# Ledger of designs, part 141: VH-VL binders against q9nrl2r1430to1533

Target 1, 104 residues: q9nrl2r1430to1533
Amino acid sequence: GGVHELSAFEQLVVELVRHDDSWPFLKLVSKIQVPDYYDIIKKPIALNIIREKVNKCEYKLASEFIDDIELMFSNCFEYNPRNTSEAKAGTRLQAFFHIQAQKL
Short names: E, the ipSAE of ESMFold2; O, the ipSAE of OpenDDE; V2, 0.75 times the mean of E and O plus 0.25 times the DockQ between their complexes.

## First folded at step 9 (VH-VL)

Design q100 (framework fv_nezutatug; at its last look DockQ between E and O 0.77; V2 from the best seeds 0.00; counts 0 for: pae E 5.2 > 2)
Fold by OpenDDE, look of step 9:
Structure q100 (fold): chain C 104 residues (1-104), chain A 121 residues (1-121), chain B 107 residues (1-107)
Amino acid sequence: as target 1 above (104 residues)
Amino acid sequence: QVQLQESGPGLVKPSQTLSLTCTVSGGSISRGYSWHWIRQHPGKGLEWIGSIYYSGRTDYNPSLKSLVTISADTSKNQFSLKLSSVTAADTAVYYCARSTYKGSRYYFDYWGQGTTVTVSS
Amino acid sequence: DIQMTQSPSSVSASVGDRVTITCKASQSISSWVAWYQQKPGKAPEPLIYAASSLQSGVPSRFSGSGSGTDFTLTISSLQPEDFATYYCQQADSFPLTFGQGTKLEIK
């Protein structure tokens, strides 16, 4: 395979994953750990899934990519009480994302 | 059924550290639950102290955060509370409690019987 | 922090009475409210979660309602074993907070 530069989406996902506040979002929530999660969250998503979609070129528009990222945060705030570690991390990471997304 | 039992000294001197342990039986400190400390000052309402999760992460009441440490020993099926620099204001009945994730929020479904801790010189 | 204000602080009632206890949140908390019953010398026991859902084993004479800032616990027909102190709790935000309690006494 050939070497190519990271797309803007790929680069942004890398930056999100490397962020200190990415830990709640790296992979899907375990049903074993949180049995009722999927009863509440109907469209689960995580950074590893978003990365996979980017790698498969499933995002044709920046808006589609942004929508998935926003869904990820929306899920977090829907499930987690405010001022939890997860919600706080989500708030900071989302702010970071909004800044970076302006470059798209 | 799940049972929680608080244990520790009922008398603590001012400026010392309050130390309590909650022993869980009829169930385990496992995934799917969170574990909490709550206290009740004499004749008063209830105050949430903090929580620990299966991952070992903790959340604390900001009013007590600098003084509180919650830990867990899953091998003993116990979790503990340490409250440093206690004063008379820390005299209370201390409860340990369990919570599921019903409604994606913390509701306390099982409680210990409570243990009285008096701070006095 | 979110404050939960219960009313009344105390209420006297008779067996068979309909009793209503209210809890007001300092800000909107959706339906993230629980109710507990506590008898003297005992730990609180759960009655309601998510504002209106009965805990397992709780008699159907207990019910909860409300959304936003105003919540209500209702006992449709008071029984002798229902005389106790009741607490609301918000689960919307950390720190988790409780109402100051409502003592239900025999008239």
Scores: ipSAE 0.193, ipTM 0.783, lowest interface PAE 1.9, mean pLDDT 93
Fold by ESMFold2, look of step 9:
Structure q100 (fold): chain C 104 residues (1-104), chain A 121 residues (1-121), chain B 107 residues (1-107)
Amino acid sequence: as target 1 above (104 residues)
Amino acid sequence: QVQLQESGPGLVKPSQTLSLTCTVSGGSISRGYSWHWIRQHPGKGLEWIGSIYYSGRTDYNPSLKSLVTISADTSKNQFSLKLSSVTAADTAVYYCARSTYKGSRYYFDYWGQGTTVTVSS
Amino acid sequence: DIQMTQSPSSVSASVGDRVTITCKASQSISSWVAWYQQKPGKAPEPLIYAASSLQSGVPSRFSGSGSGTDFTLTISSLQPEDFATYYCQQADSFPLTFGQGTKLEIK
């Protein structure tokens, strides 16, 4: 909740967006381009949505913010087979997130 | 109904680049799934070469990574395979295929008819 | 890489027989297996996906089962059009890999 937490959430999201491996996570997966995605992934989330929620102060607890970020990675690992470019990017970005999240 | 058709030379000399094209009809390559090249060696099983996604992103079999390039031309609804520095070991029937969108995994629901490529001097 | 090992390499059988083909993965792949039928000079055709789900238009005499490392394709009563080579394929991990094939021949 407070002002320092909001600044920390925003800073962390900015760092995730700037990371080279953020490309699978910037926006929601297109239903038109990936027809079966929303049949498999029931709680879609992406960095642009998380950033909007930070901007609107919708996270009341740090755990809620962390849960959305982890959901984003969990969706990637559920949808994509192992060792695909998307799954590898997810693994690397998640590791980076865990390092940065120690600063929350 | 989606249909795939391979085209390209049937004979290629060693050390040259093999170039094949898959023409897709009945669906758009820029609007879903992933599109794959698979080959079948004489008297042997199937080998996955690599894939290209609607976004243009690629994944390659690590055994071929430095030798293979897959690309797409969305204006012609085609995707292509280039395999450099070919040897007799690259002699095979080459298939293009689409992965299904069922079950979140890559299952090949549509295959081209196959094109035979012989690498011989 | 995940290796897929089919057994047997060939089967000799008669019309009306029950035939079982097995595929073993080198590590657990959940249920992420497909089966294909290939006739000479033709491309493979899908039969089964997700270990046990029948592809649309495939006759009900075909069935698949298994989870983890051991998977089975069963043809309950062979028909003349079923003599072909059968391949399993794992869909758990890249690179995607196939079994070496099982040739089903008329006895």
Scores: ipSAE 0.134, ipTM 0.765, lowest interface PAE 5.2, mean pLDDT 89
ESMFold2 (binder alone), look of step 9: mean pLDDT 91; pTM 0.942

Design q101 (framework fv_nezutatug; at its last look DockQ between E and O 0.79; V2 from the best seeds 0.00; counts 0 for: pae E 7.2 > 2)
Fold by OpenDDE, look of step 9:
Structure q101 (fold): chain C 104 residues (1-104), chain A 121 residues (1-121), chain B 107 residues (1-107)
Amino acid sequence: as target 1 above (104 residues)
Amino acid sequence: QVQLQESGPGLVKPSQTLSLTCTVSGGSISSGYSWHWIRQHPGKGLEWIGSIYYSGRTDYNPSLKSLVTISADTSKNQFSLKLSSVTAADTAVYYCARSSYKGSRYYFDYWGQGTTVTVSS
Amino acid sequence: DIQMTQSPSSVSASVGDRVTITCKASQSISSWVAWYQQKPGKAPEPLIYAASSLQSGVPSRFSGSGSGTDFTLTISSLQPEDFATYYCQQADSFPLTFGQGTKLEIK
């Protein structure tokens, strides 16, 4: 396809993905690797899913986009013990997101 | 049935590095579980040292982080502990253990038999 | 760090007795508690996870309860093989921490 200017949502997703602390959030958790994940997390989501929704223009309001990002972090903190590598990464990435989201 | 077994020198001199290996059988350390080192000083309780995940990432007890290294050799289905600059306080029975993330938390469902390490000059 | 304080440190009981061991967390940890049994010269063995869930193969005389800061391990009718040291463990936060242990001895 052609080169298009990224929307604010697209740009923010790119920045989140490129962040050093994005590794827990890049794709959905593997049920094979974490068998009990989906017994606990009922609304799984990841950056690749959110990116797809952005590409399909499924977000009509910034609040909808923000809700999915917050859900992603909420899932992380629900499943992972505090002060784990995943939880720490999530805390830092969420802080970054909150700063960037002010521009939306 | 998964089994864990610790191995390494039972005697280490002060200021040297303690090195232990946990050999896992009946399951792969890359299968999606977490793998842990826990120790028990004589007559004391249990202390979590650190963990290595199937992804290769590690987490350490902050009280020991600067001195501890945990690594894995997937080809041998082993993971190891190195504790540098040991003192008498590091004398303990060292256990390796597995956690299956049951309940979204780290509970230790399988343990090695433990290996005694004595730090003495 | 989260401290887990067990009580009592030791208890003497007889076969057939009901025994209760308590673990108190320094802060609320929801239900993220496990209990282990350790016999002399052996590794700990899991009994309970998530405060009240019985590990597979563990006798039904063992049970766990509690949430927040106060947790209890109960042995409804003590058997000879139950004399050992018991530990609680919190799984709420890193670093993972254990109680100091409760030694269950024959009266």
Scores: ipSAE 0.350, ipTM 0.829, lowest interface PAE 1.5, mean pLDDT 94
Fold by ESMFold2, look of step 9:
Structure q101 (fold): chain C 104 residues (1-104), chain A 121 residues (1-121), chain B 107 residues (1-107)
Amino acid sequence: as target 1 above (104 residues)
Amino acid sequence: QVQLQESGPGLVKPSQTLSLTCTVSGGSISSGYSWHWIRQHPGKGLEWIGSIYYSGRTDYNPSLKSLVTISADTSKNQFSLKLSSVTAADTAVYYCARSSYKGSRYYFDYWGQGTTVTVSS
Amino acid sequence: DIQMTQSPSSVSASVGDRVTITCKASQSISSWVAWYQQKPGKAPEPLIYAASSLQSGVPSRFSGSGSGTDFTLTISSLQPEDFATYYCQQADSFPLTFGQGTKLEIK
């Protein structure tokens, strides 16, 4: 039911936030510091926004929650060149996410 | 308009640390660009050494392993290169450069004039 | 590491000639290529970014093309100031790497 799914989404987001490789994903990219980001990334998303959506019960299906998490990683890989610190962090965190999503 | 100028000793002995400084004028080192060191070996092509971002994060060429350190001093509008344990193979012209943030790809739009560093006894 | 291989290593040409320099990447890098011109004793200067986009102030006789692994710099009508060494650079992944250079010399 609803209580079980909400707790699972919250627990998964908490695990992602606590991961050492979460640093590129905690908050939206700054437009001032990275002026061209929003010219390239049309659907920006970050962990703080996903967590807020979980807390407000805005996800009706587990697939909607998973889609936002995967969008977050897809944005990282679209914007950042391969083997940059950001792209490497995204790869490791995405692998962690896939493991945690199966267990919860 | 933006200008970069390398400075540092032109002669370094083997096993010592090479230290170079890039002074930026006509723009701020904190301005959302990334700042790079690139070297050109005698009669050879260009080699990217590493970068420092406006955030203070660094990325280094793996071929230089843990021998390279790039740092910034925002109060002096400068960034610096330290390359430890140098050998004759580190003899090169060293350039500092700015990378634009065009589509998150690193293209070098401004270069310093270059400084020749010779590693010899 | 992505190797960028330029050809030819040198080219002799006359003023007014059309000159083509190629750069081949060891793996696909989309369009993430820049080109630089370097004159003796001077730093490289940017010409082209993203394979085909001219840097501001670069004469329109310079053009770039290609995607994937094969990239071309073309000078449509060679001028005396174009005799220099040209480098390609991939911007797809770290470490950033350059071609070994192509020397364009007067015939």
Scores: ipSAE 0.022, ipTM 0.709, lowest interface PAE 7.2, mean pLDDT 88
ESMFold2 (binder alone), look of step 9: mean pLDDT 91; pTM 0.942

Design q102 (framework fv_nezutatug; at its last look DockQ between E and O 0.72; V2 from the best seeds 0.00; counts 0 for: pae E 4.0 > 2)
Fold by OpenDDE, look of step 9:
Structure q102 (fold): chain C 104 residues (1-104), chain A 121 residues (1-121), chain B 107 residues (1-107)
Amino acid sequence: as target 1 above (104 residues)
Amino acid sequence: QVQLQESGPGLVKPSQTLSLTCTVSGGSISSGYSWHWIRQHPGKGLEWIGSIYYSGRTDYNPSLKSLVTISADTSKNQFSLKLSSVTAADTAVYYCARSVYKGSRYYFDYWGQGTTVTVSS
Amino acid sequence: DIQMTQSPSSVSASVGDRVTITCKASQSISSWVAWYQQKPGKAPEPLIYAASSLQSGVPSRFSGSGSGTDFTLTISSLQPEDFATYYCQQADSFPLTFGQGTKLEIK
């Protein structure tokens, strides 16, 4: 872990952000644009939040980092109907993440 | 209060493109929510055609995807439907509607009055 | 695609009657169901969302219930203005789909 683990988290977040299917996950959902989002999603999270946590060294274990990423996808699938653009993007991005996470 | 109004030709010839516009008042289409086209064939039920979101992204019914284009003009607060290569099966009342994300899902809370489109030679 | 099957296709009732319309989904859709009322020549009007939540302005004689695959719309005491066609809609998956409708006619 330590610096190497932190670097690995940083690198993975960069790769997720750069992915074509990252657009639903880049930042927290706007309450104005999606009025009931936070009535349903109790633990909102996004890649910018996760990146900040990585930068602050808040993840001590790879499992903690992975849990937040999985939470991000879980929120997406909880809120968005299946076969929506958001859900499809999430499915593809999650698959990508699962492959990359094997390196952690 | 949000209001939607469909407009466009009521008669289209087979193989031509059906073009409709929904004008929204009382709210901006770019501020949020999702905007939908739904049609109803004479004496039949309702069929969802497709959606455009405040972000400009779209989703289409797979049964119509290859023939449907939905776009938005935020400057006019309008969104449009184009359905190419129409046949008699496309004769229907066409509705535009707004959806709120109540319960994290798409429910149609505001509808236009609907516009009848007849496909005939 | 998820199929929504309504029953009955038509029903005759009298003012004051209790009326029940059912909708069956081809697969479990949790509570992601809406109900609409449509009168001839008019657009559908929302009645219920999320299976049991009443839309603002809708009379309390309307209610919805169900979860999973079986859903019900109930009118506790039918009023003259309630004669119309009713549709269920699933919001679980794209493409969004509607039931075939139930026409409520005066007996």
Scores: ipSAE 0.280, ipTM 0.806, lowest interface PAE 1.7, mean pLDDT 94
Fold by ESMFold2, look of step 9:
Structure q102 (fold): chain C 104 residues (1-104), chain A 121 residues (1-121), chain B 107 residues (1-107)
Amino acid sequence: as target 1 above (104 residues)
Amino acid sequence: QVQLQESGPGLVKPSQTLSLTCTVSGGSISSGYSWHWIRQHPGKGLEWIGSIYYSGRTDYNPSLKSLVTISADTSKNQFSLKLSSVTAADTAVYYCARSVYKGSRYYFDYWGQGTTVTVSS
Amino acid sequence: DIQMTQSPSSVSASVGDRVTITCKASQSISSWVAWYQQKPGKAPEPLIYAASSLQSGVPSRFSGSGSGTDFTLTISSLQPEDFATYYCQQADSFPLTFGQGTKLEIK
């Protein structure tokens, strides 16, 4: 519901952005530099986009917000092989997200 | 057509730092490829040393005890290997290689011709 | 670390023979294996990626198969230029690892 849920979404996205392991997720992957990314990842999303959607009140349910965050992690694990710096950062940030999301 | 060429000294003394440079032509190191160093010991197989991604992030083989540094110079279209405190065990042919975009995983489609490094011990 | 074990270590065969080289991974790597050919004094050259996809310009007598832990490189009709050492490589996770190599000698 209401403005309380929107404040919680804002708090959570701010904590994700501040986390040391947010660096792979801050902006959409560059199509110029990484052209095969968009052939493999059909629903790209990043923290700056999610933050804009929170600011514009585009999330009506907590499940919609959580789905975008989980999509972001799923994209990372689909594109990046295991034990790469990007995949390891994703694993740690996802674990942090799961702890923080329980507070919703 | 992408070409990779290793350069650096062929003879290095024990305890010194081995420095090698890979010069890339026919493509940019700032594109979404990853750039790797791989070595082949005399009479033995291939050993992956580490990589640098276009973002500047590096990944290293843990077996090298944090002795390795890989860096890039985009203005010269080069990436480099530094291996500190070398011993005779570091005598090998050193290759630089490009891995395809990570969506196809780590498949090395272009290799340098290799440079032989001997550690005189 | 994922160990890649090749067999046999060497094979001696005649022109026209079918040659099979096997690579076994110590953990599942899905289909993420690559195969390379290395001739004496030269860098390895790519043959196959993603277990079964041929690199552009590689003759069709080369084929790859397998998934999970067991992978095979096959040369359907051996040619004189196929004398080389062959390596498999897991492409799935760091640290990247290679098989020990299989030396193919022409009788």
Scores: ipSAE 0.285, ipTM 0.789, lowest interface PAE 4.0, mean pLDDT 90
ESMFold2 (binder alone), look of step 9: mean pLDDT 91; pTM 0.932

Design q103 (framework fv_nezutatug; at its last look DockQ between E and O 0.83; V2 from the best seeds 0.00; counts 0 for: pae E 6.3 > 2)
Fold by OpenDDE, look of step 9:
Structure q103 (fold): chain C 104 residues (1-104), chain A 121 residues (1-121), chain B 107 residues (1-107)
Amino acid sequence: as target 1 above (104 residues)
Amino acid sequence: QVQLQESGPGLVKPSQTLSLTCTVSGGSISYGYSWHWIRQHPGKGLEWIGSIYYSGRTDYNPSLKSLVTISADTSKNQFSLKLSSVTAADTAVYYCARSTYKGSRYYFDYWGQGTTVTVSS
Amino acid sequence: DIQMTQSPSSVSASVGDRVTITCKASQSISSWVAWYQQKPGKAPEPLIYAASSLQSGVPSRFSGSGSGTDFTLTISSLQPEDFATYYCQQADSFPLTFGQGTKLEIK
């Protein structure tokens, strides 16, 4: 639980957050603004949650980290119709992630 | 309950910009759902024009995207449609509508009564 | 874009009849279909969402079914107030699109 150098996971999360298409994924969806979101999405997740898990060293394997990122995208595509701004952003960000994940 | 009401000029000259406003009551456009413009040419079916979300983001029908602007004034609880360079093909009843979050998709549960816009010289 | 093709374009029926309207999507859209009823001079009103879920307040004589590409709206026993134009709508992808409509007329 001490101070450590930026890990590969941390660096990738930083890159994802800074990406232009990260806006749908930065934080959890508001239940007030999207009343039925959590009726549909049973495992909500966002980049701020993933970042927190990274900071707490909860990911022991790269596959665990990747699974959470993929879950984040899966949730997006499940809830949002195709060709929406959110879905399009998700598609581009996921493609970026898949390239960067090769370094893990 | 939520109510929507379209307003704007019923007559627009060709090549000018069509401007309409939807006033929402019984609910805030700032806190959820999505808000849409849909039109119906005389004797024809329905055409989705575009949408604006509580976040201010918009989505447009690609067939109209270059000509359409949808905006919102949260202080007035209104959202607006601007359609530039209109032609006779843009003559229609214009509806504003709200989409419900049922099944995580866009279904239109509340509609305005519609306003007729005629494009004529 | 996803095209929604309704059939028939018009149908004549009598009170008490069973009426079925179909909508075919140009590609699979799961169950992301809504049905609307529109009367002359009025805005469309929602009947069904998610292919088979009845909108609140809609009579139980209305039902929807289907998945993938083929969808149906059924009125089990037609009532006088049911004569109107009906539209299907896909909610699978943008742009959102509607069927061309089915006008249900009194025989």
Scores: ipSAE 0.169, ipTM 0.779, lowest interface PAE 2.5, mean pLDDT 93
Fold by ESMFold2, look of step 9:
Structure q103 (fold): chain C 104 residues (1-104), chain A 121 residues (1-121), chain B 107 residues (1-107)
Amino acid sequence: as target 1 above (104 residues)
Amino acid sequence: QVQLQESGPGLVKPSQTLSLTCTVSGGSISYGYSWHWIRQHPGKGLEWIGSIYYSGRTDYNPSLKSLVTISADTSKNQFSLKLSSVTAADTAVYYCARSTYKGSRYYFDYWGQGTTVTVSS
Amino acid sequence: DIQMTQSPSSVSASVGDRVTITCKASQSISSWVAWYQQKPGKAPEPLIYAASSLQSGVPSRFSGSGSGTDFTLTISSLQPEDFATYYCQQADSFPLTFGQGTKLEIK
């Protein structure tokens, strides 16, 4: 929505990037290093992409921003087996996100 | 084709660190595969020890986590296992293996021949 | 950890027999099961992944089935080279775990 919502989106993205468990989500997964990822995940997204969308004012509603963040987590849980380092990081970061998102 | 070979000492004393290396040929460990250590105890089945990914990230069996380090040397196309504070319970045949990425699940398609490690006084 | 309970512990069979081996998971693991064959003094070799998908180069007499908690490996007509130990492995979650093994011996 408005200018104040965009500032809140940016603040939340910064908090996510700074979190210890952000490491699987900073950039899109490399097809060279993970050859089958894009065969399984059809809507890839990462924190750097979401941050650029905030910078370009591409989110009209808070729900659109939240949907991209949740898509990022659901991709992680779809691709990675349970209890892997990636899946555990996703669980912890998602819990942190839910707390921070109450501000929106 | 891809081939894996374990190497390291066959005898280790209790409380010492077990060190093994796996040499990979016919493929690069820097690409998006994961590389694993698995052991087979006398009279028991197979036990997954842990893995290392192309990114350098590791996952360890929780039962061994504080004792295990897996690392890679891409210049030698090798990955290694260190297991500290070994006891007789760590006596086993140790295998290195590559996981398949079919359906994003960890199935082991290439195995080394195995190396026997005995922990004894 | 997910326990994989494999049955039977051993099977005595003749060449040409149909053999089934079962594996039960302590919780639902969808179809995330692999099967391996291990001959004495050798590393395990992959047979089946994703419960029913045959690994490349594996003879068609091997088949797998199951979903959820109950899985089966079947050898439709036993050959002399099939006498070995067989293991199931779950790939649903870490730690990856294996069944205790089934030793297939000649009668």
Scores: ipSAE 0.046, ipTM 0.745, lowest interface PAE 6.3, mean pLDDT 89
ESMFold2 (binder alone), look of step 9: mean pLDDT 91; pTM 0.944

